VH-VL binders against q8wwc4. Designs and how they scored, part 35

Target 1, 195 residues: q8wwc4
Amino acid sequence: STEEKPQQHQKTKMIVLGFSNPINWVRTRIKAFLIWAYFDKEFSITEFSEGAKQAFAHVSKLLSQCKFDLLEELVAKEVLHALKEKVTSLPDNHKNALAANIDEIVFTSTGDISIYYDEKGRKFVNILMCFWYLTSANIPSETLRGASVFQVKLGNQNVETKQLLSASYEFQREFTQGVKPDWTIARIEHSKLLE
Short names: E, the ipSAE of ESMFold2; O, the ipSAE of OpenDDE; V2, 0.75 times the mean of E and O plus 0.25 times the DockQ between their complexes.

## First folded at step 17 (VH-VL; framework fv_burosumab)

Design e5 (at its last look DockQ between E and O 0.02; V2 from the best seeds 0.00; counts 0 for: pae E 20.0 > 2, placed apart)
Fold by ESMFold2, look of step 17:
Structure e5 (fold): chain C 195 residues (1-195), chain A 118 residues (1-118), chain B 106 residues (1-106)
Amino acid sequence: as target 1 above (195 residues)
Amino acid sequence: QVQLVQSGAEVKKPGASVKVSCKASGYTFTSYYMHWVRQAPGQGLEWMGLINPSGGDTSYAQKFQGRVTMTRDTSTSTVYMELSSLRSEDTAVYYCAREYLEGYFDYWGQGTMVTVSS
Amino acid sequence: AIQLTQSPSSLSASVGDRVTITCRASRGISSFLAWYQQKPGKAPKLLIYDASSLESGVPSRFSGSGSGTDFTLTISSLQPEDFATYYCQQYDSYPTFGPGTKVDIK
């Protein structure tokens, strides 16, 4: 079937969803407290989330521009290798849709927080961040299932169509002794744009 | 070899303060939290609090909040625990203990006996 | 805070005996439990972490088991050097210790 209506009311529902998931909020606060208590007393999930939003805007722009050399310090090597092939194969309008302007990120959600160690005993913390953002990229709506379309009136007769897209970035930090205490991006998913 | 060496025994009057030191060696001092645990004579172990040597942040057990201060000197790889307004029930051996990954204590100092008597 | 209890509070045993000590948490702590041995005048020594993992250099006669709220330390064949007090400690949250179990010679 054909999607025929702009979904103006969906924007309001998405804003409310940020406050209607109390179980996930409680779970992420418990895990954030564990990071604070046992790993990093300077850790704040609120400050992390703002930094993650900035990182998402920056990294997504670099991806859209195919500037993979600039991403080598920010994104895990395996992830960047896979992204390089996928992104360069995208049509220009799909590449442009990857970029998220920070002022057009309308909803940010903290997903699961994972605390674990690998086979070598290295301790890791992974934080999944989900972002919803508006884009003016010209992508046909029929090629993206579930994409929301908004019309924004500019001036007297001008109308700008924007789509609401989502992305998930998983941030990872190693807390093992002697390792540089940096967050790296261990997984990148742009809904319907990157597989 | 990891080693935690504490300062010597102390005798104090009620109402005084005591400051116990714990010098760490054999590992990267700022990479592990340091805890303080005390043990009154004939009694069990009681957690007092912790310090992150990297930033100096502390967290104290509720019982000691307001009386205990933990500090560190990264240039000497030393943590300090100061307990004020001493009472006779503060007579105990005070241990520093290094937190390993996951929150258990793999190395302990030799202990410092603090005796509070009038 | 998470309260830990231990049973028994003390026991007397002979060299060669099998000794079992239990630790109970006031709420679930998964497997975040450690066991320590302490001899008079000495600092505690780590025996078991993560409920059942043996610390390096600890004799294999020591073993730990349990998860959730109920945990057990077992000494399969008591040796003369094992007469000590044993403490459990949880690290699911801020650390707390059990009251200890004293193992004396019969």
Scores: ipSAE 0.000, ipTM 0.430, lowest interface PAE 20.0, mean pLDDT 79
Fold by OpenDDE, look of step 17:
Structure e5 (fold): chain C 195 residues (1-195), chain A 118 residues (1-118), chain B 106 residues (1-106)
Amino acid sequence: as target 1 above (195 residues)
Amino acid sequence: QVQLVQSGAEVKKPGASVKVSCKASGYTFTSYYMHWVRQAPGQGLEWMGLINPSGGDTSYAQKFQGRVTMTRDTSTSTVYMELSSLRSEDTAVYYCAREYLEGYFDYWGQGTMVTVSS
Amino acid sequence: AIQLTQSPSSLSASVGDRVTITCRASRGISSFLAWYQQKPGKAPKLLIYDASSLESGVPSRFSGSGSGTDFTLTISSLQPEDFATYYCQQYDSYPTFGPGTKVDIK
């Protein structure tokens, strides 16, 4: 009985070197500072980004499973309604491609940060987050035109082809006195999947 | 005790429709997703679709899109799966399965055999 | 769709034997994997969830391990009642099942 030693699957660390625009980086830092200074002394863009990544993984999974009722407290009602129609009509491979496993998220970037007051004097902060993740979903190349294809060899296993997908989630928080300090998702975009 | 009791075996002709029921008891019916999974004779398990707790949302496998309809009746704690345009390949045991919030199936119906023959 | 494979497709073992079944996913699914036992003419029964958590009422001789893409179901000491087909199922996305592993008792 040859005890096949569990082959330690060498986790191929795929390092995606994203060139961030230095100007955008500085702008984001300044805006993050403003949030910290004027709205929330406990705010950290680093911690927020990590939380956003987890939220993205969770929400995208639920979307892929068409569990929209579980998203009612996390996603804006108008956005959720639109998503329900779009996602439900997707092919299975596209639905599966929506789901981003946290271990397959290779890059996270902070996009635009917006601070605004509405007509009633309510204060809002919006933060756009961009995520890049790998999928093994067999999506036709025509649909993913421009997407990067990667070949990943896991140990002694066969070369697996993975595609790099991107998604953008806009997080919103109201900073009006007396309002619960919860982040909600105000916008969801999945490039090449939810157009 | 959680129980899922399905309707009896069905024999159908090609092109006909079949509607299988799954009556739930022993838990809060409106709190759990219900799924349908089928198994052809001597074959593996195949996921067909799900229906949310309220019955307002459904999701079907692409293979069954346009032919399958899942519904639920809160008043009777019953979930239904209707499959239309039946083919010989649809001959299988059909199971209802309760999804725990984590996404696995903790309780299953006893299965309903559906035979499609000319 | 996330594809699951199982190895072996079938095996025969004696009472008291250690049995190991492997399930492999086409991509990383973290620990979102369940194992089911199905006996002939019966519905599947949940054994393991979250890759390694034992379902209530399941004998301790059953155990699950793994994360990412490779998972294992182990029966430490096979019993006569363990004659069945075992399926893995992922729930990281739309549910999919492995093809099953039939365990015959010698």
Scores: ipSAE 0.418, ipTM 0.768, lowest interface PAE 1.6, mean pLDDT 88
ESMFold2 (binder alone), look of step 17: mean pLDDT 95; pTM 0.956

Design e6 (at its last look DockQ between E and O 0.44; V2 from the best seeds 0.00; counts 0 for: pae E 5.3 > 2)
Fold by ESMFold2, look of step 17:
Structure e6 (fold): chain C 195 residues (1-195), chain A 118 residues (1-118), chain B 106 residues (1-106)
Amino acid sequence: as target 1 above (195 residues)
Amino acid sequence: QVQLVQSGAEVKKPGASVKVSCKASGYTFTSYYMHWVRQAPGQGLEWMGLINPSGGDTSYAQKFQGRVTMTRDTSTSTVYMELSSLRSEDTAVYYCARSYLEGYFDYWGQGTMVTVSS
Amino acid sequence: AIQLTQSPSSLSASVGDRVTITCRASRGISSFLAWYQQKPGKAPKLLIYDASSLESGVPSRFSGSGSGTDFTLTISSLQPEDFATYYCQQYDSYPTFGPGTKVDIK
């Protein structure tokens, strides 16, 4: 019938983001419906979230490598300008910790969805995406007080020490009639590394 | 009880237009979206578009953009779907279907057969 | 567009059988999946929404499960009134429907 097969490995502290607030979860589903119903019939919050995860992995890697020229079409100009000096001045181990491997992003959640008009009557949708990822970068624990150290099993034998970090990327698209429909990254936060 | 009652069957020639009605009762008409979904004989279901009866705003599937018009009359709690430039491929049963704040349909009309033949 | 497939396309079963129908999405749709029952000459009837939530008035022998790309409708003990065609439908984006699964008497 049922079998218990516990793996015997190093003690692992588990930090799991709690279930999203039930009210916010419902609000996210309603706002996603409003986007596809009124703004873009092909919009899918599920597909957007997967694309955002891919974008996070890609952008965070380029950012860690200081390849800012490759980010000019992906990240808002003012955001990228603000990041250049700050990222370049980081120690190499902190730069390495910015990069998220797609396979090591353990949680992706949709935060706030904002649907609004500015003073010029332009229509915008902003979607905040939150990512939690594991890194092998060796960062002093005093810098990452809010993160836990994990040991992960590599195959059946090896244990690797990893840290759990978080980042928030805000995506923006202008839906004003006649404007090219592109998503850009309008805000980047890497907890404890860039905040 | 929620009830959606549609107009009767139609037979049309290619190139003509058809207008199907859907009369709602048993609920607050303006609080729910109305969708149109069609089904060709022996085929699956195909979404055509929606109307918000509160303001009359519409959104159409790209396949039907330019050929379909959805309207409503709040005084009679009735939604209309008009499909123009009919082709033999438009032969189908046309359903109205109600949704709230997500895109699944809790109540359906009985269906209206539209036959397009030369 | 999000394409849905259903398996099997048809099946034959006896009263009392457990019936399982699968719906697969071309990409992840979270839990934005509904199931409908349609009898000949009749409109579809909602059975399940949000992948697993039973619509009011639907018998408890119907259940749904799944998330992401793979979803299942289960009828635990088939009744004479359950012989029909079953459709899945996604609403993560504008609605699309599966091609249907016909459940016939054996």
Scores: ipSAE 0.230, ipTM 0.700, lowest interface PAE 5.3, mean pLDDT 85
Fold by OpenDDE, look of step 17:
Structure e6 (fold): chain C 195 residues (1-195), chain A 118 residues (1-118), chain B 106 residues (1-106)
Amino acid sequence: as target 1 above (195 residues)
Amino acid sequence: QVQLVQSGAEVKKPGASVKVSCKASGYTFTSYYMHWVRQAPGQGLEWMGLINPSGGDTSYAQKFQGRVTMTRDTSTSTVYMELSSLRSEDTAVYYCARSYLEGYFDYWGQGTMVTVSS
Amino acid sequence: AIQLTQSPSSLSASVGDRVTITCRASRGISSFLAWYQQKPGKAPKLLIYDASSLESGVPSRFSGSGSGTDFTLTISSLQPEDFATYYCQQYDSYPTFGPGTKVDIK
């Protein structure tokens, strides 16, 4: 009779990590370690980051097009509701500026990773991703104070003026037993456009 | 100097359990993770799991889930790995290896040979 | 699981030779790769971490390069004590090791 040794309940200590400067590779590594160690052994921060980049490009385009119905499975309901109101009221040029092409994403950074239990004892991992992307949207410089303007020459094309924008998307996954292991977007911020 | 000293070689029958120890010295014991990695004769290295600095949390490779138990004794600076329901395929050298909050191993024990034979 | 392959599986070299060992990951792992040296009957020894960072006390003739899926360990001038088996190990996910590369005396 192989006595099934009781599955040692992994007492995972949740670490509340404060929001810090997103450009901290060392912190990202440490946080990634914690995730694969205690939550999902198959988790890869590299793969996640790539997926997040794709998700950002896709979601941002849908936002720019006010296709909110298509975002219901990707974005938290509360966030989507707030975004619908904010985005709908934006001028068309601002809406256009929300859209990020994957090829125009010039930089991606992993921000803070939070591991926490809620009041109900549910386990969550939140990963903040920061994106920098170029837009050709004609936004008045006065509106985008602090945005960098770049002249980009792509091949034999004419010099086009593009603005560098930033966005932050927070991805959340619940690790409670029985819950579908899907990442959802829990927060969306577009600097100077949607805060 | 950092040292990891493991217990001696073991010979076990199939179905039995083995418990290997790893005594740490030369550093702050409660600041580092301890991992176990095994190597079958003439084969590569296989990660088995880890135990956190406090000894309260463990993470095991899926292959060993239900058969492996890692424990930590802070008072003696010793980590233990127990493997149950031993099979011939479990014949290997078992290493304890230290890491920080990173997935690479900077210090290793000398290894413990575990032989499972009928 | 992330699978690692190494090339070659074995090689013969002379003292003073430049030796290059390649490690390939089944998917992108950024720079989360370490290299180890193992001699017969001994535990592995860390040489390189984060793909290119030399571990303290390791001779400068050892160097690592690469990112994403392809990585290289280089020994600029092989020394008698360098004949051993070398393993790559990724830690982008739970740790996995390459199959090893044996460096023998020619």
Scores: ipSAE 0.517, ipTM 0.815, lowest interface PAE 0.9, mean pLDDT 90
ESMFold2 (binder alone), look of step 17: mean pLDDT 95; pTM 0.960

## First folded at step 18 (VH-VL; framework fv_burosumab)

Design f1 (at its last look DockQ between E and O 0.65; V2 from the best seeds 0.00; counts 0 for: pae E 2.4 > 2)
Fold by ESMFold2, look of step 18:
Structure f1 (fold): chain C 195 residues (1-195), chain A 118 residues (1-118), chain B 106 residues (1-106)
Amino acid sequence: as target 1 above (195 residues)
Amino acid sequence: QVQLVQSGAEVKKPGASVKVSCKASGYTFTSYYMHWVRQAPGQGLEWMGLINPSGGDTSNDQKFQGRVTMTRDTSTSTVYMELSSLRSEDTAVYYCARDYLEGYFDYWGQGTMVTVSS
Amino acid sequence: AIQLTQSPSSLSASVGDRVTITCRASRGISSFLAWYQQKPGKAPKLLIYDASSLESGVPSRFSGSGSGTDFTLTISSLQPEDFATYYCQQYDSYPTFGPGTKVDIK
């Protein structure tokens, strides 16, 4: 099939620029090295980040649909119980804004990586992932303090409004010998929607 | 000036052990990880494992677990790799290689040829 | 394990030629890729790290590019001392190496 070229008179480009903190970047590289060197030689921060992005899209959709039963294997019980009432109480347009389409996640960053042992000698890694995504959900700008609103101009008379939202998901895995290599979501934050 | 000087070539029979040394100079020995990488004749490169010379901690490729032991002597700035239960397919040049917690190697030893033949 | 392939496996070139070698990873490795040069009987020598960063003391005719799964080493004007085997290596996880590309004189 023939693909039609975009019509261009005056076009407002939407560019979302993320910043990498140089100190966090160095710390992340060192901690990723330490994880594969000492905990799991197959560990890859690149592969983890791609999987985390997929998990975010999937979990955020299930949250928006209030399908908490399907989240029991993915999200820590305490987190899921705390979220149930908050999500159910949201207006429909706010619930819809929780869902992130995989193709509209415009930026992903790795936050802090925590490597620690508990008092029983169990080995844990927590990885904080931050996601920025676009939504067409109709959310009044007065109700979302600090959210960026982007207008995409398609022709001089056509304006598509999308909001840039962020979410932070903290993933936890126990690396103790003999424990199944599963990641559980131990913290969920959707900026301005769940606080 | 960074240098990694390895021990000389070894000829061994199957079932024996070999211990290769790597003496470091020109930098702070305990600030860098040391890796071992081998290359069979006419073949590519194969990572074996690493040692942190500061604490002596090691991590080895699963292919070599149980057969490889890595140690260090901080007083002589030397790392050792011992490979036991040698097989003919262990015939290779063995390199030590320096890494600053990244996973790539900025300096390599000259290599130690280990020949396993019966 | 992250597998690396290289293309071509071998090539012949003349002094002054532009040479391009590719490395492909079995999955995304961001920019965690290094290039090494190895001459017969010698240890590998680091040329490029982080896909495109030139190691100190390496001639500027060497350059690297790429991210994700596809990476390229380029020698802009081949010199007699550049006839060697070139290896890529990833470090997004435990190190693995490409099979090498042999650059011979034509």
Scores: ipSAE 0.525, ipTM 0.818, lowest interface PAE 2.4, mean pLDDT 86
Fold by OpenDDE, look of step 18:
Structure f1 (fold): chain C 195 residues (1-195), chain A 118 residues (1-118), chain B 106 residues (1-106)
Amino acid sequence: as target 1 above (195 residues)
Amino acid sequence: QVQLVQSGAEVKKPGASVKVSCKASGYTFTSYYMHWVRQAPGQGLEWMGLINPSGGDTSNDQKFQGRVTMTRDTSTSTVYMELSSLRSEDTAVYYCARDYLEGYFDYWGQGTMVTVSS
Amino acid sequence: AIQLTQSPSSLSASVGDRVTITCRASRGISSFLAWYQQKPGKAPKLLIYDASSLESGVPSRFSGSGSGTDFTLTISSLQPEDFATYYCQQYDSYPTFGPGTKVDIK
């Protein structure tokens, strides 16, 4: 009887998280259209989102382990420098809470898409991605005001108590001719952990 | 009322060029994208390319290998599609289609039959 | 390029029948799928956009469903005027069309 209640709460919360703002979705569609129409015919927001999810899982784990050298090619230099200072000063339980497993990401949403030119005429696209993930890290409830606690069973795993956390990663790509078409992470935010 | 009116049927020889026009009315011409889609007799639909409100065009280069050029005239609210180095396999009905800034097509021209024969 | 397939390629049905057409994408395309109706000698007509949104002026007997890779167009009660070929089209990337499904009325 104690196992059924947590599952119902998890399902209800997941359903609620699945509802995105319709206005934001429309905006994302329009901007995604502009990207493949103007910059890259092969661009797909769906494919990008899947890649971003994988990148988030990978980068967040490296952050939790303070493996900053491995992030030099993935995260903007200025952002990485700031992260080194912030993450290093975190308690171990907070560091552990940064790590997101790909299977424990329960919701992914596309935020704002920005297209802009710099003073040199270079073209950039920024895409904000928001992730909701479960963590087994033991963080005091006082620190995570508003975070939900769930008893979840993922796959063949035993029922565990987990907290739902959110993170925002902004991905940037330069679309100037002759520049390598790589996405880099230009901003990282972890709600209640790393701002 | 939104209308897309295309030019009449064309008969061309192999190696020649054809230019099809699409005149738009009933909406703000400069606010929408225009696409070109063709359909060979008894076959499906094939996307050729698009032209943006600023006059920039993007074509399916893998299929058409640079043979497609799209232009627009704001003063007459007309879009043009030129296909060069025509081949027999280019025989098709060519459609202009309005884009709602989302990648699908809400209005279509009536189509222009282009026949390529020796 | 994203490839679309449709099933069946053709079907025959009677007036009043429920008709179901499927469209499958070679990879996930979220809900970026449209359905068109084309009658002989005419241009395609938009029926459904965003996988399930009904275009203005289209009869309510038409409906769309699906997400990711598998999509369905349903005609709840086939009418004589529904004799046509139906195409799906994705716009997650540059546009591509399915091969079409011809619906003949018995």
Scores: ipSAE 0.709, ipTM 0.866, lowest interface PAE 0.7, mean pLDDT 90
ESMFold2 (binder alone), look of step 18: mean pLDDT 94; pTM 0.952

Design f2 (at its last look DockQ between E and O 0.52; V2 from the best seeds 0.00; counts 0 for: pae E 3.5 > 2)
Fold by OpenDDE, look of step 18:
Formats: C-alpha cells, sequence, structure tokens
Structure f2 (fold): chain C 195 residues (1-195), chain A 118 residues (1-118), chain B 106 residues (1-106)
C-alpha cells in the first residue's frame, strides 16, 4: 500500500518585484494624507486601491467584449471614444488579453496622485493605479517583447502558460461642493496592447 | 532638538472656554502639520483635529466641530487650540503633536491638564 | 471610522520576558499603523511607524509586524523601563487610536 504522500500544493508565490521607487511611495503617502485632510475625512488609500482593483477588473472585461455602452458612466467620454476606435481595431487575441480577472491580478501599485484646480475653480484629484495581471491569451511573443511567461499551476489544474501584462488606470474625482462624489476613469493604458 | 512646550494647567467652569498653547522649537515650524489629541483621566487617546503649516486650514473631528478652533502664529512658532462650551467630560490632558506629513506623530508636547468643574 | 482593538488590555510580565501585544483594525489599513509608548504622567512616545519601522533612538528589543488588519508589537526582552501603556494608531484615514495595553512588571 504505497501511501500517496499528499502532493503539497506548492503555492508558487509569484514575487512580483515591483520596482516601486521609494520616493514615489513617499510622495503617494503624503498626497493621500492631503486628500483625507483637505477633501474627504473618510478617504482611505487602502480602500480606494481595493475599489480600483475591482473597477479595473470590471472595466477591462467590458473593454475586451467591446461593451462600450456599459462604460459610459465609468469612463470619461473622451477616453471612451478613443478607446472604442483603438479596441475595435485590435485582433481578437489582443482584445482577450485586455480582460483581467480579479484573481489573476498579481500586483497593484499606486502611482502619482495629482490635486489640481481648473480655470473655473473646480477641485480635482487624480490617482494613477498600476496593475499587473496574468492572461491566458495567446499573444505572439514578438508583440510582447519583455513580457514574462509564467507557468502557473493553480491547484489540481493543468499547468497553464500565462503571460504577465500591465495596465494603468487613472481615476478622477471632482471635490467641488455639490458635485456627486463619484470616481471616473480619466485614462486607460494597456502596455503593449493599447498605447 | 525638537521641542513642543505647552501652556500650564487650567481650571474652568462649565460653559467657559479654554485656550491651550503649544510653542514649537528646534525645527522649521512652517513645514509641519500640528495635531491636537486629548486623553481623559485613565482613558485612551482621542484625536481632535489638525492645522496645516500655513495656519490657514484646519480639519476637526466631527465630535468637536463647532466647539474647537485651532490657530497658528508663525511669528512666535506657536499653535493654539481653543475649546468652547466646556463640559465635565472635557476634563482631560490635551496634547499637541507634530505630524511628519504621514499621519503619525513623531513629537509630542508635555500635555496640558484642563479640569472642568462646577 | 476605522476602529482599533488591542489584546490583551493588560498584562504582567517579568524582566527578560518576551511580550507580545496585538492590534486589530476594523478594515484593511495596509501598513499605516504606528505604535506608541506612554508612561504615567508623560506624553506618548513614538516607537514604530509603518507597522514595522523602528523610530530613531528606540531600542532594538522593540519590533513591529503585520499588515492589513492584524498587527503585533513585540518586546523581545522586557526591561524595567518598559513599564508603560502601549497604543496602536492608524493613519490610513483620519487618526484613530487603539484602547491601549498596560504592561506591568512583576
Amino acid sequence: as target 1 above (195 residues)
Amino acid sequence: QVQLVQSGAEVKKPGASVKVSCKASGYTFTSYYMHWVRQAPGQGLEWMGLINPSGGDTTNAQKFQGRVTMTRDTSTSTVYMELSSLRSEDTAVYYCARDYLEGYFDYWGQGTMVTVSS
Amino acid sequence: AIQLTQSPSSLSASVGDRVTITCRASRGISSFLAWYQQKPGKAPKLLIYDASSLESGVPSRFSGSGSGTDFTLTISSLQPEDFATYYCQQYDSYPTFGPGTKVDIK
């Protein structure tokens, strides 16, 4: 009776060495402090980041499916128009590669935070979020020069080859009195897919 | 050396106002936020609010909104906290605390005991 | 408001003992947590910031760990001067403090 030693599912800890510039991190923290201090006492950069991750997963899936009508309330009109043209012209494999599953987002980083006033005196906050996610889309290696190919064994499932992709989403909120406190996406970039 | 020196103990009647001062030295006064935190006898720490380096903007905890006024005098490197409509529950040690622009406090005043009694 | 809890509320230990204090947040706060020491009749003193960074001048016997919701302050070898109350404080949003943990020396 060969006691099959329970195969210890080696959770391959994908160490995404995010080169977070320590200086950028400090700047982000300071700016996050300024946001709750001056604009919204209940603001939490941690909570925001989690929400942004969810939004990214949702929006990226809709983009991959060319469901632009469903994005009208989430993405700035000008950005959506540009995306519609760019995404529609993409090959199907590239479109599929836009979609990020929340469980396949391996790393999230807060980029630059900007606080600015427009000519009308309206107050805005922009937060850039960067996401790294795994895709099973078959994108030619020539197009993804520098993308790391990872063999991900998820549990008892077959070893699937996935590619690591990155995307940047800029979230914007107006903090003018009387304006609805909604975050909108003001910029979308997918490295190597949507420039 | 960074120092925060607060004014002396105060005894007030209910309904009165108290103004506590915090004199800063040993660093660039106009570069740091100042917070006020109080502690009732035998109790924990309670954040009251903050004042920005320029003294032009303040953020108060909701509990103290309308009763607390924070001011800053750059010429004397002094921050003030005034609490009005005092109640017995306001009996506490009041601290000024310097913010390193991250939301935690690296230096504290020695504290000012405020007693509210009839 | 982010609420913090601490465990235990109080403890008694001997000189040389390893002491562990826990702080729990009502929601995820990443690493935006500080630890303070307060002695009777004195102002709080910063010990740890960013969950695990030791403040300048603080003895190396103090250490912090944790992220998200669960944090720990550890004193590797308790000294007579460590008799104090310890507070955690989050700064992911407007500042809030834990209720404190009193450490008595036997």
Scores: ipSAE 0.654, ipTM 0.854, lowest interface PAE 0.8, mean pLDDT 90
Fold by ESMFold2, look of step 18:
Structure f2 (fold): chain C 195 residues (1-195), chain A 118 residues (1-118), chain B 106 residues (1-106)
Amino acid sequence: as target 1 above (195 residues)
Amino acid sequence: QVQLVQSGAEVKKPGASVKVSCKASGYTFTSYYMHWVRQAPGQGLEWMGLINPSGGDTTNAQKFQGRVTMTRDTSTSTVYMELSSLRSEDTAVYYCARDYLEGYFDYWGQGTMVTVSS
Amino acid sequence: AIQLTQSPSSLSASVGDRVTITCRASRGISSFLAWYQQKPGKAPKLLIYDASSLESGVPSRFSGSGSGTDFTLTISSLQPEDFATYYCQQYDSYPTFGPGTKVDIK
């Protein structure tokens, strides 16, 4: 409620962990303010979101190609280890569905922002990003719960059937003084494809 | 009702400092951030920084780093901004402005004119 | 830093005119934009936040639109009390303001 009386979420008092949901979008705006106010005056959630979209397209393509060596600097070590086993065991059509073409990402949203200090006083920000993208991968409809099928016009008479899929990538950066300012991917979920 | 009342106009020489106060009333002082914004004569608005009145934490715009100090007194619901090593280009009206954790300002003080000249 | 520009820098208009003021950001700022009205010798007054949301107590002749980099403030029927300078301000990052648009009597 930002229209009448201000409210504060107790978990934003310097040591906070949160969970995303659509009704938390007002709280997400407040958390984005807290990042630039306390951690980095140049931080922009809008600029971050565009960069995250580019990172999603790049990482998802490398995952679909099983190029795990190229992901070592981008994805947290524990996450990458688990991904190697899960992705390699997928059928080729499921692997192909992981890849998101940047031009086919139709919707990007910020899920949840977590701002916290760990027990050693290190400062962290985690930003959950949700992506919706179209794929032409040949996936049987029985294997994708909740998937939507779309007809996409390519030229006057050519129609391409595409499915709408979603993925969630959680980005993490340590803002502790003296630490290199890098974002890493701390969680990857591709709905119905990686379980 | 919400009101922000600032201290009166000041005339200073170069090299001096100035401390402007902003007294808040009509709301819970510690629930809102306070920002300082200045406006040179005939010019636009320039953000200087913010203070969280509940803990006293501050963030200064880079241009003013090292010259601006913001403090508050929760017992009087008052925020202070002190600008040191004044120069002629610091001549401006200085505003305090209230913000609920968004970055835009719903209430402003009346402004304090600070004139720096010899 | 996110730079804002405004167009026009000034305009002359008559009571009853429809007035349109634009604000452009140097990069996308989503809908993190506010509009302020400032009369001579007075503090700015918030008109619009979140690009299009009207602040309480502001007349409905004021409206805002836009997202991304291009934003518009519209006054549908100019009134005598609307002659002022109008500023846009972004808050996607630390605050920056546009240079202002002066609306004056013709």
Scores: ipSAE 0.382, ipTM 0.753, lowest interface PAE 3.5, mean pLDDT 85
ESMFold2 (binder alone), look of step 18: mean pLDDT 95; pTM 0.960

